VHH binders against Putative inactive neutral ceramidase B (ASAH2B). Designs and how they scored, part 6

Target 1, 165 residues: Putative inactive neutral ceramidase B (ASAH2B), of Homo sapiens (Human) (p0c7u1)
Amino acid sequence: MRQHRQFMDRTHYLLTFSSSETLLRLLLRIVDRAPKGRTFGDVLQPAKPEYRVGEVAEVIFVGANPKNSVQNQTHQTFLTVEKYEATSTSWQIVCNDASWETRFYWHKGLLGLSNATVEWHIPDTAQPGIYRIRYFGHNRKQDILKPAVILSFEGTSPAFEVVTI
Short names: E, the ipSAE of ESMFold2; O, the ipSAE of OpenDDE; V2, 0.75 times the mean of E and O plus 0.25 times the DockQ between their complexes.

## First folded at step 1 (VHH)

Design v10 (framework vhh_vobarilizumab_d1)
Fold by ESMFold2-Fast, scan of step 1:
Structure v10 (fold): chain B 165 residues (1-165), chain A 121 residues (1-121)
Amino acid sequence: as target 1 above (165 residues)
Amino acid sequence: EVQLVESGGGLVQPGGSLRLSCAASGRTFSDYAMAWYRQAPGKGRELVAGITSGGSTSYADSVKGRFTISRDNAKNTLYLQMNSLRPEDTAVYYCAAEPYYTSGLWEFDYWGQGTLVTVSS
């Protein structure tokens, strides 16, 4: 169809596909999909059990288009690096997506499938302890004859340890 | 698309302060991660400070505690408040914007023309 479209101006294109123009426009939008048997935010590749300062911790999640999150931001960030604090039995945020030490990569796959990779470049100043990486996203869903909706999701890595020099 | 225009650069004495502004036009400003970069004569571009669409901030170690990045989404404006300026802060300062779907604050798609900051006695 690329050859056919190549030789048509917009008017001829609309005349050719006028009865299906709305459907074609919907099909040209990026709709997010998760692999069968998975959900958005699921961990596809966990971090290693242990890292040293200066190494890079990496987690790969089932992703969605980050542009969906810009207008619908529930956590003010796409990712966190969190350290466990035993005294309060809680996770404390040590980095987010604005941090120099973090990287967020979104890789588009076919037909709305995507992966989100979060890297944490562990600084020399990092405190030893138990850490985790979290991903916060939004997926765009379009069911047959239903309006498009934006749904929030989150994923959390297994915990990993950062050890001293 | 987004178009960026910097202002507020000038000559200032060591220990002084300046506030840089970056006016954005085009696409929705609030959708973008924004950053300030600088380039001193004979050196490469250095990321100075970044701010995400959600307001999270990041600073180069050389400016932590001295510079503050902020944004006003209602006015489509990015700011850099620079305090305790040093001769080594002398550079052309660039505003940059990124659609929030690539690797962090260091791979920006849109750039301003720059504004010169000179710190000299």
Scores: ipSAE 0.000, ipTM 0.211, lowest interface PAE 11.0, mean pLDDT 77

Design v11 (framework vhh_vobarilizumab_d1)
Fold by ESMFold2-Fast, scan of step 1:
Structure v11 (fold): chain B 165 residues (1-165), chain A 120 residues (1-120)
Amino acid sequence: as target 1 above (165 residues)
Amino acid sequence: EVQLVESGGGLVQPGGSLRLSCAASGFTFSNYDMAWYRQAPGKGRELVAGITSGGSTSYADSVKGRFTISRDNAKNTLYLQMNSLRPEDTAVYYCARVEYSSGWYEFDYWGQGTLVTVSS
């Protein structure tokens, strides 16, 4: 739904401009940019060290236009919430962007800068343990007169703990 | 206030050369991608050349190999060196700041342009 909403915004945007301006914007889609000293997927605001069930875990990442991911077909999800499993020493996916308890928000800034906010509304059924949030995106890189290149990236939050008491 | 002032146009014979300048003020010039556009009498605007804040350049096929875009960040000035000029290069030349807003490329035109006439 969130992905669909973001995709629909692209179509609406293209249709609101004058004919010559619309043509140029179809050919010269905005380039994504990262802040100086950062890269796409970098954590701008980490989750808190600890959450209780029923709270909302939030991470803010250096973002890119989510329409790149919708159009590219190399990326199946915008985000995952993962729980650490000590017996296998691996991270297990608990939910993704299709889950009722997750939200993805893209916030456009100036000069191609943007951020992606991932929220996880921790259900009462969540098991206590160590969790992390990951963001998967695609950034558009383009010189003014050259074809655009779409590059995949990912970001991973610091781990945080979920407790039931 | 953002200002872009084009200069350096004039009358030149086919095969001649001209160097256009664009003086920028009212913004941090070094942070912006910049471009040159032209508009011939009775025709639409054509993108001619672009240069990124990092110095990467690109050109329209019609001018590639003949025109060179460059910038001097210390002087807040954009340049277009035009060599081997042809009658079809006759146009008003505009510089533009590339602005990123509303998810798409936008070009800001602030000047009157500079007229280039290639004629014998």
Scores: ipSAE 0.000, ipTM 0.124, lowest interface PAE 14.6, mean pLDDT 76

Design v12 (framework vhh_vobarilizumab_d1)
Fold by ESMFold2-Fast, scan of step 1:
Order: structure tokens, then C-alpha cells, then sequence
Structure v12 (fold): chain B 165 residues (1-165), chain A 118 residues (1-118)
């Protein structure tokens, strides 16, 4: 048998933590933060009002370190793509982070600030309709007189329409 | 160093069953979504089944009701239970890990051959 798919490995980023970097992290007690006037899961950039099959729907949320969510998950996933069902007036989950059509990118900013970008690469098989993207995360909070706590949060995008020819 | 090592492939008759295993090392297994892909001769790579870090699953329409993906985080192992196998399931099966941190998206195993034939 011949391999039709090559092994993909990471070659561009290296771990370069020094003892001074470790000390700085201990000293600063790096925690997740939200921008003033916002909360975790808030939408920083909504999806467009309309997409065609084959396009990429993208939402950017106020994020937190996704490693906090691994052991504290409330929804068994970091994200869902949901389709509105008019007959039941409810949202149906059509895919989650296990789908290869979804992408989750965590971008670390300064002083505990971060963004979570959720992409949905809309497959040609997608049904036309009204959709939304949700993000499920956990933030690490530390008060100066108390031990750190992990708090769950959730963000939901404005609805957008998927059209097909 | 990230490693994914598949096992459990082999020759099986139509209607038979196989269980594939993927042993993961070099990364925090419980933190990543995992998947099984397959590639048959003359075809592109096809997603077979996915499982999130929390255990939510997804399946290709061609395998729904026949295949079950599962994970054992304590053993750093991903499984694919394959029932009611058909000749069209013949392929190399690949274990994959979906990376959410940084610029690299997927880690892949070496693959294990499944042949469904009399």
C-alpha cells in the first residue's frame, strides 16, 4: 500500500522558555482577561450577513486559554455551528469542533487578553437557511487574596444566512 | 515530539468487524480533537469520524450506524470500532490530531491498512 496523504508535522514554532520566562509567569500570575466594557465570549467581529456554500464564515470572540476548557467542559466541545429550524423555532446543532469543516484559532494578546476565532468552511452539502456560531470557553481568574478559579462562559454570534444556487 | 501510531488493520471478510487503535504521545492527548481519516486507491483523503476533547462525535454518512469512534484519555488512545464492513471500506486508515494552538492544524499517523475482501 502506498501512502496517499503525507504526515503533517509542526516545523515553524519552537518552545523557547527560559528560567526567566518561567519566573515571570509565576511573578505575574498570568490569567485570562476581557477588555474593559466586554465579557468573555463577546463578539468582536460578527459573521457577514450572508454566505454561499464553499465560503468561510468567521466570527471572532473575546477568548480565553482553551486548555482551561479541556478538563472543565460544559458542552463537550469548544464550538457549535447551529441551523435555525422555523417549524420548531429552535436551533439545531449541525457540527462541532470534531468536524473538519470547523477551525478554532486562539490568538494570545497582551496581559491575559486573547481572541478566539471560529471558522466554518461551508461544505457544498450545506442546506440553505439561517445559521449561527457559538463558542464555549473557560477563563482563569485570580484575586490577590484568593486561589485561582475557572469560570465557564459562552458566546453566540448574530445569525447569518447561507444561500445555495 | 508528537507521535500517533495506528494498529488493528488487516484482512477481513465482508460483514466482518475490526477495531483500530491509535496510541498518542508527545502532546496532551485530552486537549485535542481526534479523527480517523481514510484514503482508498485513486481517491482523496476522506474524514471517517471525529471526536472532540469532551467526547462529542461526528461521522461521515457512509459509515453512520456501522462505525463508532471513542477515546480513552487515561490511556492516550483513540479507537474506531468498524462493524458490517464492506469492500468499499478498503483503505489506509489514518489517525489525526487537530491542533488549536499555533499555526499547525493537524498531526497525522503513519496509517494502517484495512482490506475487506473474500
Amino acid sequence: as target 1 above (165 residues)
Amino acid sequence: EVQLVESGGGLVQPGGSLRLSCAASGFTFSSYAMAWYRQAPGKGRELVAGISSGGSTSYADSVKGRFTISRDNAKNTLYLQMNSLRPEDTAVYYCAAKVYWGDTYDYWGQGTLVTVSS
Scores: ipSAE 0.060, ipTM 0.452, lowest interface PAE 5.3, mean pLDDT 81

Design v13 (framework vhh_vobarilizumab_d1)
Fold by ESMFold2-Fast, scan of step 1:
Structure v13 (fold): chain B 165 residues (1-165), chain A 120 residues (1-120)
Amino acid sequence: as target 1 above (165 residues)
Amino acid sequence: EVQLVESGGGLVQPGGSLRLSCAASGFTFSEYAMAWYRQAPGKGRELVAGIYSGGSTSYADSVKGRFTISRDNAKNTLYLQMNSLRPEDTAVYYCAADEYYDSSGWEDYWGQGTLVTVSS
């Protein structure tokens, strides 16, 4: 009798814990979070100061679930590789997420935290110059007693140089 | 720490076969849905085949009956057996993992891809 009661108590506790964990996991999948003191799109790992053609430039950003991006629905740009043009004193887009040379990796962490890694596989045809990588995303925010909202954000890497030799 | 490493790509003649492998590390492989995507020159990325953690599979109409997706949870490896290959199967093939597979096309983890070229 005592053994039966002890077993039932353990079973009840285990089932309650498992259900709570399952619900928490589902909720955390939906909510985007940024690390304390940072915001979405912040650079966690910058590109190197210099690359040669044929190398891979990599930037890691504080990310959010890419499913939130309205840009993704129409295959619009959510990342760019830009080259500085001194004549116009402006940045020109040379690649975006539709380019063979770019890769986007989204990695989920704990408690709604995530990282977005952007790679640019620098083609042999790339012109030497000053470049940067940008990330455009959307985070899902849920305040207590309010409907969820989707907010846009962007991040920009430090500039880096591409040389041919 | 999470890695997906594809292998098995290469040049093959029409009607030939290839088997792609994806070695996974850094996460509990058996709990994840796994998928193969491909991206052909001048085209967007498309889902080729998916396999849920429970073993259920799905295939794109263009590959159904020719390709077979499978997984080995003891080896943390995903496979794609490709038979009766056609020139239109030429693409970079990507391994992907998603904890909550929802057919959205956005995955938790991606491999770097392996090139498959089908030509004479």
Scores: ipSAE 0.000, ipTM 0.084, lowest interface PAE 16.7, mean pLDDT 77

Design v14 (framework vhh_vobarilizumab_d1)
Fold by ESMFold2-Fast, scan of step 1:
Structure v14 (fold): chain B 165 residues (1-165), chain A 120 residues (1-120)
Amino acid sequence: as target 1 above (165 residues)
Amino acid sequence: EVQLVESGGGLVQPGGSLRLSCAASGSIFSIYDMAWYRQAPGKGRELVAGITSGGSTSYADSVKGRFTISRDNAKNTLYLQMNSLRPEDTAVYYCARDDYYGSGEYFDYWGQGTLVTVSS
């Protein structure tokens, strides 16, 4: 029985400590939540319709704890900035979360609610065109009397235009 | 994944002190909640102390006031300062990832442990 293992028995862990701050932190970390009527990766604040090179494009998504994505080597938090390519009728990745010009901010809310803010600091070298930002994350779900599960999700911003003037 | 190597165990007299270290591989150590567990002869493994990524600490009632858990994120190292040691603290001590967003099910987060013997 998995629940009887000391390392994975979270109830036993909580009962051995009297710190209320520690207990509250552990409870808040055991689950991710999305606002009613929304799902993880939903856009809360879209990018503006248009940006100039040198400006910062920003999208806010319904987020989840990025620690979920770094538990395993194969499940890390990712974001992409993609440019529409008319000749191939496809979106092409311009940069990702390893790029200097992108920033990811996770803003923890109450009771497992959180927001993920993705910024793209548009370099002077950026080609004019149609762009979008995508967010790839993982949320932790816990049903009563069941083991916790980690589920992947993705969100995609509305398209926006980058101009050079 | 993160590999953990414990050190600092040894033989000590009652009332003595030891400092255990746990060296972690990988630059992402700073984001994990970490813990120390121990297993005494003939007993199951028990949680001793925990520390969150933000530095908040918690302790088992049996060690509270005697043990101090700490971390050095620049060195990817977890510590357990053990003071006023008692014969009942005799055990193999293990460090482990204690991330509540993680399942805790991965055995590769456990080191080989370090033996602490408190002579009476």
Scores: ipSAE 0.000, ipTM 0.096, lowest interface PAE 16.8, mean pLDDT 74

Design v15 (framework vhh_vobarilizumab_d1)
Fold by ESMFold2-Fast, scan of step 1:
Order: structure tokens, then C-alpha cells, then sequence
Structure v15 (fold): chain B 165 residues (1-165), chain A 119 residues (1-119)
């Protein structure tokens, strides 16, 4: 058994403890939970304002079980890295979860809480500019005597800059 | 060794009673909420009853007023008192909890105990 989470992540989950009744609901009906005052896809740790090629951009989101997304057969990516294009005033997808340079980690914590960590290992070929990371997930919700429902959500990081050396 | 072991299942007639026990070992029983699930032939596992660390209880609508969940932290034992049993209560009954270790959740299930309500 190995630890897949940093010590700080575990401490954070313990400090966001919910009531015993909430724990009972999670035990009796395996559901995803967001911390009080947050929603799924909310940014817990934003990317730094600036990165250089060769560095790792990291964003941590309020997460949900990635198996929910697979089971729904949506075939959506878990994440995108997008570059802002000023001429079209739009975000262009640079890579997704199938890319060598991206990594997705799901860290399950206490009381149905979890984190989704998205890493972008910025390649030497990356163009300087303004970027953002997005997370696409699905949370499982279940009421008594009703079948479980799977609800889609998404989160978007604050923008960050990639600069040349 | 971390485990849950159920006992007390058997054959009873409609209207009868049984008390199921679940012996917990290898973890701090008093720190975790506990639940009873059941699985009837050809069906999925259904929540029956749950109890928190503080003793608050919840029940499936089908068993409210007939079943009582309780715990004895000194004995590391979970109980389910089943009264006014009906043929529809026939199932394998499982003791369950979710423990936390190193930031990960692990579901613990017992092997189950069979309850057959005949007639």
C-alpha cells in the first residue's frame, strides 16, 4: 500500500470534516461530495501566474470519481490545455488527456471528498502566450429508492503565462 | 488483520425475529460509521440500515419500524435486530464500513450471512 497523496492534501480533507450524518450518507450511498461552500470543478490550487517551457503547470480542482465519466460512455477528455488566441478572441485546445505532456491524478480523501490534479509538462515546442487548464468530470448522486444519477461538471483555471527562457 | 465477520443468519417463518451480529477487528471500530446491506437472489446490494459514530441511525423505508441497528463499541460489534420478518427480507446480509488509510477510502465488507424467511 503506497501513499498517492501529499500529506498536506490529507490534512486539508480532515479540516473540512462534515457531520457524522453526511458520512453515513456517503457510506450508505457511494456519492461524490464537494467541500462546504464549493462545487465540483472549483479550483483549490491555481496555476502559478507564469511558467517557462520545461516546467510543470499544476492545477488542483474539487474532484469526483473518474470512473463516473468512463461508465457514462461520454468519451469526453478529463482535461484540456488551452491557449488564448487574441485575433479570434477564443481559446484553442493545445492538448488533452491523451497527450504525452498531460497527467491526471485523482486523490480520494475523507468523507467523499476528492481532488483532481491536472499537470501540464510544458514542452519545448510550446508557443509563448496565455494559457488555461480545464477539468471535465462527472459526480455521482443518489437518493434513497432512486437510481444513481451521474451529473457532468467542468472547472477552468485562472489564466497563466508561458514565457521563453 | 482488518475484517468484518457476520453471524446470526438462519431460516425463520414469516413474523419471526433474528438478531445479526458483525464482529469487527483490525481497525478502530468506534471511529467509523457502520452499515448493513442485503442482496436478494438476482438483485443488487441494497442499503438496509446505517449507524454513525455518535449513534444516529438511518433505515431503508422497507424496514423502518421492524429493524433496529445498534453498536457496542466495547465489544467492537454491530447488531441488526430484525422483527416481523417477511419473505421479501430473504437475502444475504452484509456488514460494511468505509475506512480511511493514507488518504484513501477502502470499503470493507463481511462475507455475509444468509437469512431465509420461509412461506
Amino acid sequence: as target 1 above (165 residues)
Amino acid sequence: EVQLVESGGGLVQPGGSLRLSCAASGFTFSSYAMAWYRQAPGKGRELVAGITTGGSTSYADSVKGRFTISRDNAKNTLYLQMNSLRPEDTAVYYCATTIEYEGWYFDLWGQGTLVTVSS
Scores: ipSAE 0.000, ipTM 0.136, lowest interface PAE 13.9, mean pLDDT 78

Design v16 (framework vhh_vobarilizumab_d1)
Fold by ESMFold2-Fast, scan of step 1:
Parts: sequence; C-alpha cells; structure tokens
Structure v16 (fold): chain B 165 residues (1-165), chain A 119 residues (1-119)
Amino acid sequence: as target 1 above (165 residues)
Amino acid sequence: EVQLVESGGGLVQPGGSLRLSCAASGFTFSDYWMAWYRQAPGKGRELVAGITSGGSTSYADSVKGRFTISRDNAKNTLYLQMNSLRPEDTAVYYCAAEIETYLGDYDYWGQGTLVTVSS
C-alpha cells in the first residue's frame, strides 16, 4: 500500500485562497495615495527662509505618478518658480519644468505613496525678492469596482527670499 | 524581506525616560510613512505617534508634550523619545510602516518592545 499523505498544492492554494488579496495589492500599487492627514501637493519639506544666488532651493511635496500628467496636464508643466510683484500684488512665473535651472525628481514609495522633489538652481541673474515654488500633478484614483479617474492637484511652498548680497 | 526590529524597552520608575529605536531593512525607509503603536495588557493596539517621509509629526493626546517621534533616514532608524513616563504608558510598543489602504491595513509591523513603568 502507498502512504496516503495530504500535500499542500501551493499553486492551487495561492490561486484559490490568496488570488483576491494578490489582485487587490497589485491594483492598489497602480493608484496614487497620500499619507494619513495629508493631501496630494502638501509640503513635506519647505524651502529655507532665505537663499543667495547660486544656491539651490528645494521643496519636497506629497507626490503622484508623473505618468498621469503627460496627457492630462492642465498647467502644461510639473512645476513653477514664481516671484512676488508688489505693484500688481500677484505672483509672476519666472521658471517652469522646461527651464534649465529647475529639476523634478519623483521618488516612488509603497502602495501608491510617493514624493516629488522640486529644485531651483538659482541663477546669478536672479533678481532679489520673494519667491515660491509650486507643484502641479495628477493622481490616479480607483475604487475596486469602478473605472479609474485622474484628478488634478496643486501644491505651493511657503515663500522664501532670494538675496544677491 | 522587510524587517522592523524594535529595541530600548525596559523597566523604569514613574517620571523616568526611555528612548525606543526601530531598525528598518528590506525597503526604502525614506519613502515610508512610519508610526509607533502600543498595546497595553487586555487592550487593543493604539496609535502613539506618526511621522511622514518629510518629517511632519502627529501625536495621540495622551502623549503630547511627553513623547517625541523622529527618524534618521541615513541610518534607516525610527525613534521614540519618551519622557515623564506614567504607569498608564506600560505597554508593548510596535514600530509600523504605515501604508493606508482602502481597508485601513498596515503592511509591516515589528515584534514589539515591552515598556513597564512601575515603582
């Protein structure tokens, strides 16, 4: 007589009892998420209060996959560097992501979490004044039983000063 | 393999201090949203403190002003500085990589470290 032993069919077990959990985790990895108590575009690390020309201003935001923005971009850029104009009481765009002095870095975390780092390499020609950095992104949101949607968001840094002396 | 390993727990008298550490490995620590939870005997796990990848912090009302959460991304280490300890702080403390799902699940937990506050 052959011994009658029960063996775990691991392939059958994973596909039959774990497949829905595996599918859910894969699905969740293709959507964007913000940390608890935060929203997309929130500042995680602000710029310093003051910079000199030649320095690098850096802001870290709660990010989303840049792929979402390629064909859905409302502002035609991932980022702006803006200078405050007191005479018009408005912010004027001085740089965007096409500018040689700006850098955009996307750092992917787990299960749709990510960070967006914006750098502005302040040129020697920069005028002294009050500046801010903005981030424009799009997050992909999907309920398990519904089609995915792409939602736009914006983040804005605290203002910082650029000095030449 | 993702691992979270807590240390620094022990027996202290009321009013004492402890610093807990959590060594993280097997994932990009700087990209994670990290938290400390605790579980007292006969109770469920509760959130004590949280810290984002960028360093923003949040605290339970019971520990505000007494506990400080911090991270060292270069060392892949999470910390909890606990001051002015009280008997009600007695619990097993757990390090967590806090990933919010639609179901509220967390991906990774440490083994826990016991903190006993008793005279």
Scores: ipSAE 0.000, ipTM 0.090, lowest interface PAE 15.8, mean pLDDT 76

## First folded at step 2 (VHH)

Design k02a (from k02 with S54R; framework vhh_8k46_1; at its last look DockQ between E and O 0.64; V2 from the best seeds 0.00; counts 0 for: pae E 14.1 > 2)
Fold by ESMFold2-Fast, scan of step 4:
Structure k02a (fold): chain B 165 residues (1-165), chain A 121 residues (1-121)
Amino acid sequence: as target 1 above (165 residues)
Amino acid sequence: AVQLQASGGGFVQPGGSLRLSCAASGFTFSSYAMGWFRQAPGKEREFVSAISWRGGSTYYADSVKGRFTISRDNSKNTVYLQMNSLRAEDTATYYCAAEDLYYTSGEYDYWGQGTQVTVSS
């Protein structure tokens, strides 16, 4: 059992109405919401500019219920840790959510608001260099009397530097 | 306005040394990674070296490893390239460039005017 699974919340509740001897029961799934002026995947707290091996790099994103991603994974992971390669000006994936060094925490707020915290426990074997953390999620949207839709989103942290000395 | 001004080039004999400087203005220098590129006549521009925004990480092309050293001084908004054991193949115009590694997709945002380095006997 991965650590991030223990923080998944139930997304279903029973809604009931009663009127003159009539009962209406509707099972609703709660929708995801982003704060005003923000979008899903936006960085709420960036990583520090620098870390040493053995420290924990942490990024907090505007999140969505990870249950939405179980059937709709676009990258087959909730997160990546990427290292910068200057000669090609590209980012190389060094680990994902299957790595023991990474942790994903979903923090449920009120009215569909939530945060996703990604941690990278920097191993002593990590190469010094420039790194970033990315978050891959899915949010649930539902209009009145319309089917719910699941929408993918991505967030990318500001870069940070890992040093060994 | 953003400016990157490279200087310190010149004529030097094989085995000699030169130090290039790149003075930056018009942006938050300490938030940018800095790079050096070079271009010889009739050839494509190639990567030489790069340094992170505070200097903790440095990168070098294989052709210059062990000979060149990149450094920066954020209090002076300047990046340097110390070039030792120069070879005829190092003859090129050298350009400095700035990249916002916090938010960019891996493209250099700002480029300076070059400084010519000629290594000849």
Scores: ipSAE 0.248, ipTM 0.668, lowest interface PAE 4.0, mean pLDDT 82
Fold by OpenDDE, look of step 2:
Structure k02a (fold): chain B 165 residues (1-165), chain A 121 residues (1-121)
Amino acid sequence: as target 1 above (165 residues)
Amino acid sequence: AVQLQASGGGFVQPGGSLRLSCAASGFTFSSYAMGWFRQAPGKEREFVSAISWRGGSTYYADSVKGRFTISRDNSKNTVYLQMNSLRAEDTATYYCAAEDLYYTSGEYDYWGQGTQVTVSS
C-alpha cells in the first residue's frame, strides 16, 4: 500500500507469543459504533455538487476501524472513485485507495465512534463528468457472551460533477 | 403523478432536422438527469443522449455525436434533443427518461411515451 494512503490513529500493539494474550487483546478491542440514527457507511458530509479539475473532493463517512479489514478482506479497497458512463448507465472505477490521487483518513472518536474521510485530488487530466466516492469498511460487533463478529459495510456519496477550468 | 411527455417527432428527409421536447411533471426535475432513448422496429432500445441535472455534463451515443445536441431548461421542466443531419438509420420511436444520478443511479426511474421520428426520402 502507498505511504500516502491514510492517516490513522496509532494503535500500539505488543507482540505476544501467547495465544491467551492474543485472545485477551481481541476481547479488549473496542467495538465500533455508529452515531444514533446512523449506520456504518452513512455520509456525514457529502462532496460539493461541483468541482473543477485541480480541486479536492472530500466525503466524510461513518467509519469503523480499518484494522478490521485486515482480518476480513471482503473488500479489496477502502475506497473507490467512480465515473458515470451514460451509455451503459453504469459506474466505472477510476481510482482506488492505491491511487496517488486519493487519500483515506480514519478519525477515531469516543466510545467506538469514528469517521472515515476520503479525498480525491482531482487531477488536471481528469475527464469532465459525473463522479461519486465509495467507502468500504468492516465494523466489529461484540455481543455479550458471543464471539466478536466482523461485518462488512459500504457507503456511497451523492454524485458530483467535475468540470474543466 | 409522474409524467414525461415527449413531442416534436415527425417525418423528415435525410439531412433534415427535428427538435424533440420532453416536458416533465410530478417530480423534482432539477434533481434528475434526463436522457433520450430510441427504438427501431425489430431492434432493442438504445441510448441516444443524456444530460446531467444542471446541464454541466452531456453524453451522446457514438452514432449521433456531432449531429444531436441535448439541452434542458429547468425553469420549464423540459429537456430537448436537437437532431441535425438526420439519417434513415435515425428512424425510431424516441423516448424521454429521467434518472436519479444524485442518490440512486444505474437505471432510469421514469419513462415517457414515445414520439415517432421517421427519416425517409
Scores: ipSAE 0.675, ipTM 0.868, lowest interface PAE 0.8, mean pLDDT 90
Fold by ESMFold2, look of step 2:
Structure k02a (fold): chain B 165 residues (1-165), chain A 121 residues (1-121)
Amino acid sequence: as target 1 above (165 residues)
Amino acid sequence: AVQLQASGGGFVQPGGSLRLSCAASGFTFSSYAMGWFRQAPGKEREFVSAISWRGGSTYYADSVKGRFTISRDNSKNTVYLQMNSLRAEDTATYYCAAEDLYYTSGEYDYWGQGTQVTVSS
């Protein structure tokens, strides 16, 4: 009973504005911004340090409009869940955004700010171990008097532990 | 300064047991995963065992699985390796290591001095 739900940006300019104010509102609608002192992909809320199988791990990142990834026509995934393999000191991808146990939510904020929430619904069959969640996105940046640019970014959650109890 | 002090090594007969300890200081022990590695003369250092921050996840090399048990006591800032059914091929210097798995890169941050384990009749 897994599903992917996405909240997409909605057009809402029912109010009439002056030409200059209307243009400003449209520009702010199509660009992405990060909070002051932060960058896209920064972790706003880390996962808890430990979960049991059957629980939901949740990480919140500084996000950007997911349409940038779709319109960019990249075949990049939005998220991965990775397990640490101590014997090889490496991370192995366990699942991604196409997996039924993951959820990706985009929450639009004010003036181009947004959050990306990633959930991993830990299956009862998950191997105990050390895991992390990664987020892959694209932001739209508009420099003064230059063409808009689509830039890739990634974020990585703090590691967390999964146990079976 | 960060210190990892491994102890409990010694001479033991095949089939015997030893318990290694690694006392840690100079960092927040309960925020680090702990591991044991070993190196025989002329060989590369190899992974033996690892344990998560709170002890909920343990890892073992295939060569020691079922014979060695890793544990930790966060109140004493100490990680242990119980080694049973020892064999001659377990002879090595054993090192403890610490890794911050909060933002791990897959590399251990701190390494201790070794303690010698010698298995011979």
Scores: ipSAE 0.000, ipTM 0.218, lowest interface PAE 14.1, mean pLDDT 78
ESMFold2 (binder alone), look of step 2: mean pLDDT 79; pTM 0.786

Design k02b (from k02 with S105D; framework vhh_8k46_1; at its last look DockQ between E and O 0.01; V2 from the best seeds 0.00; counts 0 for: DG spot H105, pae E 18.0 > 2, placed apart)
Fold by OpenDDE, look of step 2:
Structure k02b (fold): chain B 165 residues (1-165), chain A 121 residues (1-121)
Amino acid sequence: as target 1 above (165 residues)
Amino acid sequence: AVQLQASGGGFVQPGGSLRLSCAASGFTFSSYAMGWFRQAPGKEREFVSAISWSGGSTYYADSVKGRFTISRDNSKNTVYLQMNSLRAEDTATYYCAAEDLYYTDGEYDYWGQGTQVTVSS
């Protein structure tokens, strides 16, 4: 729990918006938007099909302002790295946003568009196998004459394989 | 049409060996993980082994570790199960299955017909 808070604090520091930008967003009531034909959590750039230990897996998602998550889900992780377990045909979480091995970057675009980039710095101790990266976010929706609504969404990358050197 | 054709089953004595093959057609074989399952009479179907799409990762049930080896040849659209040191408890109908792990969360999409393996003295 402490590690998660520390990560969130760092994320807040790195994703600090100027007071002017915050005010502008408030004034313009800019909502989060997904590209045409896409939805929040969609994968824009998948990971490579295969990585070696020591490499960095990267996935880019259709994102939303991370502040939405901080305000509404303070204890929810932004991301998970999950490993496939064939015996149970399930995915097991091996890392989250509190892990030293992961990075989360939010890139603001125009008119409410944004991307979320998740990196997994694959440690040399990582076990060979099949992995995936998931992204968890919240988007702000504002309809005409309606109160703003915060909606949760999730994205899941295509799977990729990690092999030993 | 998607087809998974398993072969190689038969009768063997305890300690014997068999090699199962499963020939796939009708889908992009190299994009799927492949698995072997077995079902004995009166028992539920159980996981035996699986192999990633590239062959770089293999998985085994504890009951077959060290005895069974899964492999694949993507150029032949075939997955194999080498079964050594067979035991009476390995007697079952063995099934080949294909799983799209790349885009899906891990459900086997295609199943082949079973091949019978009987281990008896």
Scores: ipSAE 0.691, ipTM 0.877, lowest interface PAE 0.7, mean pLDDT 89
Fold by ESMFold2, look of step 2:
Structure k02b (fold): chain B 165 residues (1-165), chain A 121 residues (1-121)
Amino acid sequence: as target 1 above (165 residues)
Amino acid sequence: AVQLQASGGGFVQPGGSLRLSCAASGFTFSSYAMGWFRQAPGKEREFVSAISWSGGSTYYADSVKGRFTISRDNSKNTVYLQMNSLRAEDTATYYCAAEDLYYTDGEYDYWGQGTQVTVSS
């Protein structure tokens, strides 16, 4: 839980923004935006192609405010780590955001932009194989003169390999 | 206490360059987005530039795009604003600000003292 932080020059800040500029700025912070040429869930930084057990795999996605998922989604998974199973030609979930070995960080930018960072602290017990990391989010979209809507999106990392020592 | 200290302002001819620095202490700098704002006498404070915690996303007001570059060095707890091709309209007090990652009501959490930039012949 974050401590109440000291706000320097707060009165000056409030007095220097006009009502219309303040409303626009608040609206941009409430709604989510993707960078030009990108969409929500796009991979900004892929994992390395290969890891050993005990290492940390990291992927960075174009993100959105995680509170949107709480407001509108029954299933609250933010991320999965999945292993390819060649026999069934399918991906199997090996852990998710409830697992001790995963971390989810949301890094808020300005004007509705943000990044989601997913870390997988690869356990010593991980099976060698081909893995991917997926991110599940919801973005808030506001069209002029219409109610805001919450939209779901997914991001999927390029596959990477986990090997034993 | 949290401190944001902006420096590097001064007097410069039109077309010249300056680099502003904002040194941070008292909070986990690498977890915060950083921004630059400016205020000319008799004007409202306006947005100039911002940078995400990692530096992976940068943002610029239209009036400064292509002339100003924001960067950060998380090992030095410092954000920079490189200002090139300066014009008289860039004359202002420049402020740095920080915003946390997980709780916000649309306000920056911390503001620094300003540094004066004056562009004139």
Scores: ipSAE 0.000, ipTM 0.131, lowest interface PAE 18.0, mean pLDDT 77
ESMFold2 (binder alone), look of step 2: mean pLDDT 79; pTM 0.784

